# Designs tried in a protein design chat: VHH binders against Protein HIGH CHLOROPHYLL FLUORESCENCE PHENOTYPE 244, chloroplastic (HCF244). Part 29

Target 1, 331 residues: Protein HIGH CHLOROPHYLL FLUORESCENCE PHENOTYPE 244, chloroplastic (HCF244), of Arabidopsis thaliana (Mouse-ear cress) (o65502)
Amino acid sequence: SAAAVNLAPGTPVRPTSILVVGATGTLGRQIVRRALDEGYDVRCLVRPRPAPADFLRDWGATVVNADLSKPETIPATLVGIHTVIDCATGRPEEPIKTVDWEGKVALIQCAKAMGIQKYVFYSIHNCDKHPEVPLMEIKYCTEKFLQESGLNHITIRLCGFMQGLIGQYAVPILEEKSVWGTDAPTRVAYMDTQDIARLTLIALRNEKINGKLLTFAGPRAWTTQEVITLCERLAGQDANVTTVPVSVLRVTRQLTRFFQWTNDVADRLAFSEVLSSDTVFSAPMTETNSLLGVDQKDMVTLEKYLQDYFSNILKKLKDLKAQSKQSDIYF
Short names: E, the ipSAE of ESMFold2; O, the ipSAE of OpenDDE; V2, 0.75 times the mean of E and O plus 0.25 times the DockQ between their complexes.

## First folded at step 15 (VHH; framework vhh_lunsekimig_d3)

Design t2 (from r1 with S104D; at its last look DockQ between E and O 0.63; V2 from the best seeds 0.64)
Fold by OpenDDE, look of step 15:
Structure t2 (fold): chain B 331 residues (1-331), chain A 118 residues (1-118)
Amino acid sequence: as target 1 above (331 residues)
Amino acid sequence: EVQLVESGGGVVQPGGSLRLSCAASGFTFDYYDLGWYRQAAGIERELIAFITYGDYTNYVDSVKGRFTISRDNSENTMYLQMNSLRAEDTGLYYCAADSWHEDDFDHWGQGTLVTVSS
């Protein structure tokens, strides 16, 4: 019987005390950085790893080692915390159920028990519409669980990260490697993680947003083909696109389920199915922007984001080539 | 404050190897493009290698096949593995970081000296 450490109700927790879970991730690090810049006291929950994420400490955050898969490690991380921002996602190699469900449930329960005053949870847009995708189902279940917990919370559904497109399309195109294309009409309104972080902190300060479900979406929804075409244009070269029919992906998923292939491959394939559907991962931002007091014009467009990325690379390439020519003249 | 600190320089014989490190602090390292510059005596500083977000890499022709640029975002460290070093590789090596918002490298280290001499 683990003695519920009755933390005496009496020590006022500072509203500026934040725990970021998933602080080393693509979004989590931006949350940490933004929060620190805005004057918050940030504690980072980090899984034990060989490289102790010293960059977080260098930024001015406190790092505490814990693991969502080990619920006994969670309570200590919440001592003196006012707000939890949960950016944690399971790694592709990890069972989704362990981290994204069991771990999250434990965290939410512990947060409730410890008297956490605010809980921010990142979900996925339209997760309620795709129960066939395990991650979507888990995210939706977590939304419900959080709502039922009685915690003051903000749930933010996300559509996608611009940063993911660099590794998936931009770099392969530059390297003349094959990229995977789908004929799926799926459109995604990608956002810059920095904008997500900015909007999150704004939302955090707005008490009117407590208990609300928000969707953060980029300025425009993009198909895979449109993204590829944009990259081609910016790179000045054609992509080697391998198109996989949605039908083949579906059959492969069915077959992989049958052959007890690692839950991980099946889960990834399930995600691919969602990407192959006529689903639009976008939402109007007018209400959200109004609520947060932000202007849509302040959000980075995918065009601008990728233009900056490619322009920078092309400039560097030009510099390298120029230097190479000079060296050939002196020999 | 943004800081870049180079290390690993030294004296090596022709044909030898060195590994340079650049420890970064004070910024979101993973979203920056990184590069190595070198400056030989009497010569202008030159870009010799860069690594972008997403790990796209490229090299000046004189170091292709001999040098390898890499990064560890978890450690906020960039590396330059230098093999088959030549006398012409002698110089001060600088680490640079480029934010996505500026056209040029925004941050520079103090440099580490590499001397290739028999």
Scores: ipSAE 0.598, ipTM 0.862, lowest interface PAE 0.9, mean pLDDT 87
Fold by ESMFold2, look of step 15:
Structure t2 (fold): chain B 331 residues (1-331), chain A 118 residues (1-118)
Amino acid sequence: as target 1 above (331 residues)
Amino acid sequence: EVQLVESGGGVVQPGGSLRLSCAASGFTFDYYDLGWYRQAAGIERELIAFITYGDYTNYVDSVKGRFTISRDNSENTMYLQMNSLRAEDTGLYYCAADSWHEDDFDHWGQGTLVTVSS
């Protein structure tokens, strides 16, 4: 395309020049914020949108527009970039194969052609064990594609975000809505996305990590029931839990796909099948922590994360009650 | 530079509607509870609505059912949809971000004026 002709491969680039893909997402914006704070020259790849991502520019990043489904838009985004940090995942309404596979392949191929010096890819722990989950299969295939590409890379498998638990459990419990439970013993070592961002940037500075596959696991692995119980305690409310045996969830998943329910429901039920296995989404962090020079105790625990979340809500509710009493004094 | 910027205020007839927006610069909303405060002439600011990261919301009774708070973390923006406006809703509306991190500071906007008059 004419855009590819304007690129200058082989031009010396500063090691601090970073492109973040998926920069407005939950992890991506933490990566951008942290990288800017640490003095990196940050470029953000953002899809064209009706409301531009002006907050990234206000932070001091540059913003370039590209669409991974349109490979001709990619090469210009890579000019002058040393490192790519790929946080992109497809939106629920988009075909997963188009964004998370075909778009990633195009990006990796362009990065190789443009001489990108380091590519950071976020994957999912145990993705090689669950080909029945489309996102996990695609993550694993992308890991293999990266390994075969010849790009210098770091693959980071994640176990789960603490941020995801807010929508799944904390808010529904506060709103007295039903939450989905399960009888499975599966455990997940959730990690705060700020800690993921911090560890990622530390990893970028360590050449001994190049080519490695790392798993970032939070300080403790939690079952679904343990998370629900923690949220109940912190909210001061009992949850309306629908506890469903795994065998029923599998039948329900088939029925919902047969009736063409929304993809977000089917995707939640597919992850429930993963929870039905003896799979543990955690990894020992002693070697990783030693290699990165970090202490496990410096990472946010789920207890602290949720305690802070609920405590601030309690303060706001108390403020609203006090204001209502003040208003009633005059009536 | 770290700041909150409100927009969308103006003059409206009783029973009308307005939509307020609040955009953040220099920080992300992920570790903040967001709120709208109202300051009427001669009284101090009062919290009228708040929204958390996962969209848990609550309102003062006088606006419940008429106002809707929302947020979009991917746009780093919060909104207040105000319907069925009344004369008593007149005032300066501030957005605020209240941190639940000890090392982060709370932030305030400069306010946007809403006037409900005939």
Scores: ipSAE 0.682, ipTM 0.877, lowest interface PAE 1.2, mean pLDDT 80
ESMFold2 (binder alone), look of step 15: mean pLDDT 79; pTM 0.786

Design t3 (from s5 with G26E D106Q; at its last look DockQ between E and O 0.57; V2 from the best seeds 0.58)
Fold by OpenDDE, look of step 15:
Structure t3 (fold): chain B 331 residues (1-331), chain A 118 residues (1-118)
Amino acid sequence: as target 1 above (331 residues)
Amino acid sequence: EVQLVESGGGVVQPGGSLRLSCAASEFTFDYYDLGWYRQAAGIERELIAFITYGDYTNYVDSVKGRFTISRDNSENTMYLQMNSLRAEDTGLYYCAADDWHEDSFQHWGQGTLVTVSS
């Protein structure tokens, strides 16, 4: 009998009080930073870990330890909170169902019970079109659950992060390591997480967006090959591309489904299949930009993002090489 | 204010090893480029190794194969493993950091002294 802590209805919750779930993640940290910069009181829900997320505290946020997989830890984190921004995603090594479904359901239920006034949920673009992908299905189910909860909410579907491309393509190409390519025509409109954070907070302040489903998409949709080609050009070197046929991925997925212990691998492969489909992960931003009062020109392009990254590295390399030549003169 | 604190310096014999650490406060390494500089007596400070956002690494020729730069973002700490140390490696070692969007290192530690002497 979990004693419903009757939070006395009377303690005024400040509208500037935000709880960020998944605050240590790629997107979550940008949300925290942006929110703090804009004057919000930010509380971060962080899973217990050996090394505390001290950087969040250093930024001026409050950190509370909780775990979405442990629903009993969630209510305490919501005390005095007006808005929840849910950026949490399961780790690849974690069962998707535990964190991304059961944990999210618990969080939403607790939020409702605690009288949270606003809930922001990040989903995936076209998640409703890919029930065969477990993460997509769960995201879509969570969208529905949130809608049915009666919470004032904003659901934001995302297409992809530019940040993920650095480790996946930029660095391997620089290091002359193999990169995985697909001949799939799938296009993704990648966004900078900083832009996502900026737009999210703008959306948060707009009451007209309450109850709406938004899709955030980058300025252009890119194939894997186009991204690789861009990196090659910027790096000044050719990529060692290993192309895996979609057909092979499908067969592998089918084979792995026969083994329960490989479900995680199968799930990952399923995601790869979506990336290998003719699916376009992009959406027109005209309406969204108009609604938010933002200009598309203010969004970082992938070209600019990667150009800046490679330019920075090349500059550092030049400095390093210059120093090497000087040292050879003195010996 | 971004703070970097070096540790691990000391006196070591030629052929010995040291591991330097650089702990960051008030910021996270996740989106930072990090580097190690050293300054020998009478010589200008020189970049000897760097690790970028995304963990791309490179080294000055004189330390290639002997030194390894790494980071642990969970601990917000950068490391320099120094093996096969030589007398010419003697100097003050500085940790540096910058946001990868910036063109130059903006943040510096106070340095840790490494002395290689027989």
Scores: ipSAE 0.636, ipTM 0.873, lowest interface PAE 0.8, mean pLDDT 87
Fold by ESMFold2, look of step 15:
Structure t3 (fold): chain B 331 residues (1-331), chain A 118 residues (1-118)
Amino acid sequence: as target 1 above (331 residues)
Amino acid sequence: EVQLVESGGGVVQPGGSLRLSCAASEFTFDYYDLGWYRQAAGIERELIAFITYGDYTNYVDSVKGRFTISRDNSENTMYLQMNSLRAEDTGLYYCAADDWHEDSFQHWGQGTLVTVSS
């Protein structure tokens, strides 16, 4: 029904009031910026720190302090909030159980108690297939906890961010440094976080999405070697690639984003076994795109994303070399 | 409306150091390449350093080894650490930002003055 919003008596709650948790992170910043551009009243939950998060206030958001590891700080942040978008990720030094489980449980319980009308949770594709990986088990358990809570929600499983590939591969190739490749057959359908933010806000406004589980996958699934080859072609130079077995990668701090959240060696070893399998982190997007009313061609491809990145850099390098009066161009 | 604000300029003796900062309002640095430009009296503004998304950096030869550009996207700020300053480093320093699809920087600061003198 398009009838008036049924809000709790005695507490005015605007339907455009959203809380973004993890607002300073890679995805969270994109969510905040996009939501402000679309006219939402945005509150940002940030960890207490010596300096305030002034840029969020400069954008026009409200900033409140809370730490998911301290559940008593949560209730005040939810006053007057209609929708929560949870982008929170623990710092690499923090125990994964504290932020990604105990903190999430506390947040969800408080959201239910406070009458939050919609909760958006980001999970990981294939998390239900890998209980041996603690992070994936925790994500899957959180999905089930949210389903059983009775809280109106949307669960969005992610495959990977294009943004991570810049630091891992594009920059080292430009710097002519060694990059780490792998022989793993695993493929990942990376998505631009700007597209993730756009699709999330579309999903948030669609009543037919309530209670659903969606997977956001980029237009194509890529192996590590395919990404490196693409970067080589776009940069116009060969990479110095050190290709190593997945088992060697698991003893270093150069693993996927999933392992950067914990010091636990067992978690890194368990995830490395997943990488050595014939696993694909991708999903068909035809149904999701149709449900959201979006066109696949509107999502940026990895090729376009990286082409734009390299082209802009090469132009700046030419400008610097011209100002240094050198005749040679290096990239 | 000025969207970038520089700070940290001042007067310093040769061999000294300064740290410049650039903060953005109205947009996030996430998808922007950032740069520092310098303008000395009677000279056109010149690009002296840039930093991309992902933190690839490069510099004009005259400042290599002495200046370091950096940024912190979680604070939406960019920095220029200037060491071993020389008289020829005197000038007005501007920060600039553009997206990946543009041929030129689209946002400029007002500039901060750096004076290197005895």
Scores: ipSAE 0.521, ipTM 0.815, lowest interface PAE 1.8, mean pLDDT 80
ESMFold2 (binder alone), look of step 15: mean pLDDT 78; pTM 0.771

Design t4 (from s5 with T28V; at its last look DockQ between E and O 0.61; V2 from the best seeds 0.61)
Fold by OpenDDE, look of step 15:
Structure t4 (fold): chain B 331 residues (1-331), chain A 118 residues (1-118)
Amino acid sequence: as target 1 above (331 residues)
Amino acid sequence: EVQLVESGGGVVQPGGSLRLSCAASGFVFDYYDLGWYRQAAGIERELIAFITYGDYTNYVDSVKGRFTISRDNSENTMYLQMNSLRAEDTGLYYCAADDWHEDSFDHWGQGTLVTVSS
């Protein structure tokens, strides 16, 4: 029974003290950067690793080693913290239940016990509609658990990251490698993680948002095919698209469940199944933007994001070609 | 502050190999494009290889098939494996970095000298 260190109710914690969990992740690092830029005192909960995320320290954050899978390591990280921003997600190779459920539950319980004043949790849009997907179910259960905890909290449901599209489509297309396409009509309103971070910090300062469930969505919802087509256009080349029928994915999932294949593969396939459904991962942002006092025009579009990425690469390629021509003259 | 520190340079015979390293600090390494430049005596600095966010790589023609650029984001280190070195590869090699949202490299190391001589 880990003795609840009753932190004496009386030590004033600075409202600017933030703990970021998952600080090294795609979103977490942007949260840390944004928070620091805005003058917050940021502590980062980081799992022990060979390279101790020195960039976080270089930015001015404090790094504390802890592991959500080890609940005994969590209390020490929360000392003197006002706000927790939970950006942590399990790695694909890790059981979802260990980090995304048990670890999160432990963190929330500890936060409550330690008198944390604000808790920000990132969830998934429409997670309540997809109980068949383990990650979705866990996210939804975590939402409920957080609500029941009595903590002052903000739950933010996300639709998708633009950053993930670089490795999945942009680079493979540039390298003339095969990309996976689906005929699924699923649409995702991708957001830039920097915008997510910006909006999160704005939300954090707005007391009217306490206890609310928000959905952050990009300006437009995209099918996989539309993303591929956009990349093709920007790259100036055709993609080698391998289309996998949704029916095949479903059958594969059923078969993998039957053969006790690693829960991890099944879980990934389940996620793919959701992506193959007619589900739209988008939400109107009008109310959210109004609540946060932000303009939709300030959000990066996927078109602009990818255009910038491809333009940068093309410029570098042009530079290389120019150098190649020069070298041929001298040798 | 962004810092880039090159290492691994030295004297090698033609046909030999070297591995250059660039240790980076002061920025989110994962989101940066990285590159190697070299400058031979009396010649302008030239881009010879780059690796982008997402690990897209490309090379100048003169080093294609001989040099390999790579990165380890966990160690904040970029590498240049140089095989089948030639006399014309002699020069000062610079590590470069830029945020991928930027169109040009804007951070540079001090360089490491590579000398290929018999």
Scores: ipSAE 0.680, ipTM 0.907, lowest interface PAE 0.7, mean pLDDT 88
Fold by ESMFold2, look of step 15:
Structure t4 (fold): chain B 331 residues (1-331), chain A 118 residues (1-118)
Amino acid sequence: as target 1 above (331 residues)
Amino acid sequence: EVQLVESGGGVVQPGGSLRLSCAASGFVFDYYDLGWYRQAAGIERELIAFITYGDYTNYVDSVKGRFTISRDNSENTMYLQMNSLRAEDTGLYYCAADDWHEDSFDHWGQGTLVTVSS
């Protein structure tokens, strides 16, 4: 019929209005900073805390308090939001099920009910292949829940953060402390979180990405021993390596630390089968880079990342030693 | 706009303690190396302590064991705890931040004065 439908006007939700969940975490901070620099209106969901997250407000973001373990706190955080970028992962002292499953389910359900137009979820590469590892099972179940929710979404599987290698290997080697090693053949294609943030925001703006599963992999996959050897060379000193067999639970804790997400949940994980399977946490990036319109050569390599870190430290150490000796006479 | 603001300076007797703070804004604190410099009258600024991404720290020998550098990434703030202060610690204390992909410290505070005298 030619009968007109009376459509009442409403307040538009801008495509640049985003909520970052997990905004105080390593990746979340990078997402917030980059989004603000690119002109987004950023709201940060942070857990209630005694010390305020004033630096996020100083950056120009809006901060709201909510707790994913308390679903009733979620809906208010979503008012006026177009896109959710979900960087949240449970803290080491929290049960995986409470934050990484139940909290995510609640967040996704609220986002659907409130008409969120796009949801970005960070998962783990190969999570569908290792149901025996609780964190991987939960990530995969969350992926499937999100797919079946009807939300327009992007799932980004991550391989590992270069940032985690600084605390795990670079600093202990400089301090001449023991470094945890393993004989596992497992390889990880670490990526700089600044590159992850950049690629994420490019993906947000591309309608061809909607509904896709992407894996963000660094330029090369590395074994633990290869990382240690690189750090030894760049630091100019040998590491004191404590080698732990692949079937020992503490090796699993080492594996999860390069993701920078959790310490204590790794104790409950059964990574022995993953580590012994010649698993590779990497994916070809040709299709992803083409889809995003980016060049692989613009990604920071682990070699360059660590070279810059060590060179800067060695330069400062030289300055300190020269200054400590400025009053001495050397004969 | 990148900004560093020091606070916590003052007058203290020898053997006393002070805690300096450096509040940072306008950058991702986690990717920066941070340092404290000291400038006594008529002398160039001298690096006395630094803390890197990943919390590797080091100190000039004259303050080692007495001063402690630290950072709180959740508050975007660096600290210098100064114990067992001596008259020669008197000076203007600057915080500095360096994107460690680049040469040297690129961002500086305005300084906070520490005076150690009886």
Scores: ipSAE 0.535, ipTM 0.836, lowest interface PAE 1.7, mean pLDDT 80
ESMFold2 (binder alone), look of step 15: mean pLDDT 79; pTM 0.779

Design t5 (from r1 with S99E S104D D106Q; at its last look DockQ between E and O 0.58; V2 from the best seeds 0.67)
Fold by ESMFold2, look of step 15:
Structure t5 (fold): chain B 331 residues (1-331), chain A 118 residues (1-118)
Amino acid sequence: as target 1 above (331 residues)
Amino acid sequence: EVQLVESGGGVVQPGGSLRLSCAASGFTFDYYDLGWYRQAAGIERELIAFITYGDYTNYVDSVKGRFTISRDNSENTMYLQMNSLRAEDTGLYYCAADEWHEDDFQHWGQGTLVTVSS
């Protein structure tokens, strides 16, 4: 209840004083928005940009500039901070090692030295099983580094964001463009980033979570084909699917049209091989839900998420058609 | 406080270009469809373009090929690039945000004036 001691002289540290790293990203925005709504004192670590992230300040957060690839910029960002929530990942044009390894190590070491009371780290489910994927290996090594660091921490492994499915499947289907399909049995339990943010802040307030590794999985695990079929039904359109057999994906190391999230072709190929395996990216949520005191029914389903997305589009298309006809009549 | 603020309007010659911006305060665009509406003198406000999360876009026929709508969720801002402007494009341009499950509720900006004349 009382402010914790930190190494910065002159001020008590409030438990509501948090630093969010990666604050402009898909998950980070939701963390910042939710934390502000719940009354936290939010500081956002933002790399210097040509277009400043002024919306974070307009929301009531404090914005500080630092670059994880430059460790000397980190200590000032941590002064007066109780908790760090680390949502940062490397940009597509950067080597993964710069942000997700070297920068993370520096951030964790500095957080330990500055007396940060809690560190929240987001990892990837099954990262310990796929050392051939550089990002997964780095996430797993960071988990171990954090465990050995002596920092009070929470590690949260994620399975996938519902938001990622919009660009990969929903939009191309609406635009009648090709989507990549596969007959692989792999399944992903996608979660809405608003639910991830909500559960994270609940976990943050629970001292029993300290030192634990949690997996946040959505309500249902989906194959690629099941997602495509759902989008087809909701859009009222058949998808133009380019389906490749799993065996073809596994033998062609240069088939990289599936993803664009790093500049390293070999890394993208290695990750596509994981997605074409029989791996399940899901976990039972009964223990996690009980520990956090949350109800499974409160999590948004992929069906509802996509239904909401598609239904508004159909209404807007109707409006545009009506206005075009009106213009034709009156001239 | 939730609000939308438009900017970038002004006076431009026929055939010219303008870029409008719409910035949101107090909410993210992540669960909203965004649109630009135009109101000319004596005419009801009309939807001319919309953009969704993931950048699906569509336009009324009269601006198709000349106007481009875009959004940047990391900047919490929407844009309208207007090229080859015509006198009939003159009017107040409003930014609107429509939450996915609440179609009857739209958040509106105060408008920015675009005048196409010599």
Scores: ipSAE 0.667, ipTM 0.865, lowest interface PAE 1.3, mean pLDDT 81
Fold by OpenDDE, look of step 15:
Order: C-alpha cells, then structure tokens, then sequence
Structure t5 (fold): chain B 331 residues (1-331), chain A 118 residues (1-118)
C-alpha cells in the first residue's frame, strides 16, 4: 500500500516551471534552448550518463537524473513543475515497449498524481493509420492514454526532422558512400527542430490549444529521391544509390520476427516499410499557422537548410585547398 | 559562454605521435563544426583539419594520411591524432568551433604547442 504522499496543494507552482523529458535529444535540446531564451525555468530530466549534459546547465537549465525505465525515479523530477514537455524517445538499442510505452505511461500517471497543469506530447503523423508499425502503435496508444488521463495536454504529431537527413544522405553523398534509396512514393514534410520548438512554445502559451491534437509539417513534402537529388545538386556530386525493393524489406521483416533477438531490427524494418509505402507524411499547416499566429514563410525550407549545410562545407573545403596550394610553393 | 581548451601538446621526435584534445563547453557540441588550426613561427595560421556536423572530415594535403580528426559528442571533446610527425608540423595548434550553419569558425581556444625536434 504505497501511501500516496498527499503533497499538500499549498505551494503555488509557477507557470514558468517546465520539465523537459528527453532534453538531450535532437528536439529536446531545442525545446530547452528556446524555453530558456523565452524566460522559462527549465528542468531537464536526463538519464544518468558518464558525461554529464553540462551544456544544459551552461545554458541555465537544471538537470535532474532520472530514467523512464525506472518509474520510481520520476516523482522527484516533477516536484514544483507546472508543465511537462515530453520529447523522449527510445533509443534504437532499447526495447520500444519499455521507454516509449511503460515509461511514458508512468510519466503521465505520475504527472496526473502530482497535479501537473500541462503536458505536451510528441507523436507521429498518421500513427493511427499504421498499427503494423510498433512505434506508431505505441505512439497512438500513448495519445489515447494521455487523453484519458484527464491531464491538460497538447499532442503534437510530427512528420520528420531535417536534421536526420544530414547523416542519412548529405554526408554519405559528400563522402561518395552508398545511400539507401526507395522507389516508394512516400513523401515527408520535414521540419527543422528549431521551428518545432518555436511553434511548441507558442502553442504552450495558447490556452485555446489545450486538449487539441496538432500536426506540425514542413513547407513541402519530399520523396527520398527528391532529397537525394537535392543533395546531389548541392554537393555537385552524383549519389551512389542502392535501391532496396520494398518486397525484400517485407520478407526480411517476416524472417526477423521469428527470432526474439531481432525484434529491434524487425521494428526498424517495419518503420522503413511505412516509409516505403504510398503514404504521405504531410499536413496542411494553414489552420495550425492561423491558430498559432505564425507565418509559413518563417519556417525553414529543406532547400535552404541543406543549402546552408553544403555551402558551409564547400567553403571550408575551399579554405583547406587554398592552404594546400600555398604550402606547395614554399617547398 | 563557449569555451575551447586544447591539451596534449609537447615535444616529440620526428616520426613520433601525439594526440591533441580539445575540451568544449557552453554549447551543443554535436551541432557544431570543429577544426584544428596550426601556426608555425613566422607563418600565418592555417586550417589543417575539420569535422562537421554529421562527422564529415577533411584535411590539408600536408597532413593527409598522417593526422586524424575525430570527436566524441558524449564527452564534448575533439581529438587530433598526429602520427609520423615532422619538423614542419611544429607550431601552436588551435581548436576552433562554429555552428554548422556558419561558414567561418567563430570560437577559438588558446592553443597547445607542438614541437617536433630531434
């Protein structure tokens, strides 16, 4: 009979007190940075790690060690918190169920018990349409669980991050390494995580958005081939594209499901299958932009994002080459 | 505030090896481009290696095949493994950093001295 510590409702929690879960991640760090810049008191839930996330402290955030896989560590992190922004995602090497489901459920339950006033949850666009993908199923189930919890919440479905394209396509193309291409007509409206963070905090301040499901989508939806072509153009190099038929991916997934140790691989492959389908991961932003009072023109385009990345690299390369020529003259 | 602190410099014989470290603080290390510069006596500072966001690397020709630039984002540390050192590699080595969207390095360390002498 774990005595529900009736934390006396007495100490007014400041509305500016935010807990960011997944603060070290691609999106989480941008949330922390943006929130701090806007004057919030930010606490970061960070898993114990050998190298502390000192950059968060340097920014002015407080860091608390906890682990979603250890529910007993969660309550202490929520003391004095008004808002939870949940950016946490399981690592590829971790079971999806442990962090993305059990951990999230524990966090939501604890948040409810402790009287958290606002909860922001990041989901995946069209997760309700792809129950065959474990992560999407879990995300959708979490959406429902959060809704049923009675917490004041905002659910934000995401389409994809521009940042992921750097390692997946930009760098390999520059290095003349093979890139994985699909013939799938799947289109993804990638967003810059900084824009996601900006829009999230705007949404956070808008009480009319409470209890709503929002979808954040980039300015344009892109196929894998279009992304590759863009990278090729910007790099001035042709890509070595290895096309994997969707049929092969399906067969591989079926085979991997027979082995318990390959469940993680199977789950990853399942996600790849969705990306290989005729699905469009995009949504009209007109209503969302209107609701948030933002202009679509203020969002970074994928073209601009990648142009900046490649331009920077090309400039650095030019600098290196220029110096190499000078050294040859003095010998 | 962004801080870069170099270490690992010293005196080494020709053909020897050194490993330089650059400890970074005050920024999201993984979203930065990083580079190593060196300055020999009477010579302008030169870029010798860089590692970008996404871990793309490149080198000046004079160190290609001998030096390796790397980073550990978990430790906020950049490294320069220097093998087969030559007398001409003598100089003050600087760590540099900039955000990935910036074309020029904006942050610099104080440098660490590398002396290759017989």
Amino acid sequence: as target 1 above (331 residues)
Amino acid sequence: EVQLVESGGGVVQPGGSLRLSCAASGFTFDYYDLGWYRQAAGIERELIAFITYGDYTNYVDSVKGRFTISRDNSENTMYLQMNSLRAEDTGLYYCAADEWHEDDFQHWGQGTLVTVSS
Scores: ipSAE 0.732, ipTM 0.910, lowest interface PAE 0.7, mean pLDDT 88
ESMFold2 (binder alone), look of step 15: mean pLDDT 81; pTM 0.799

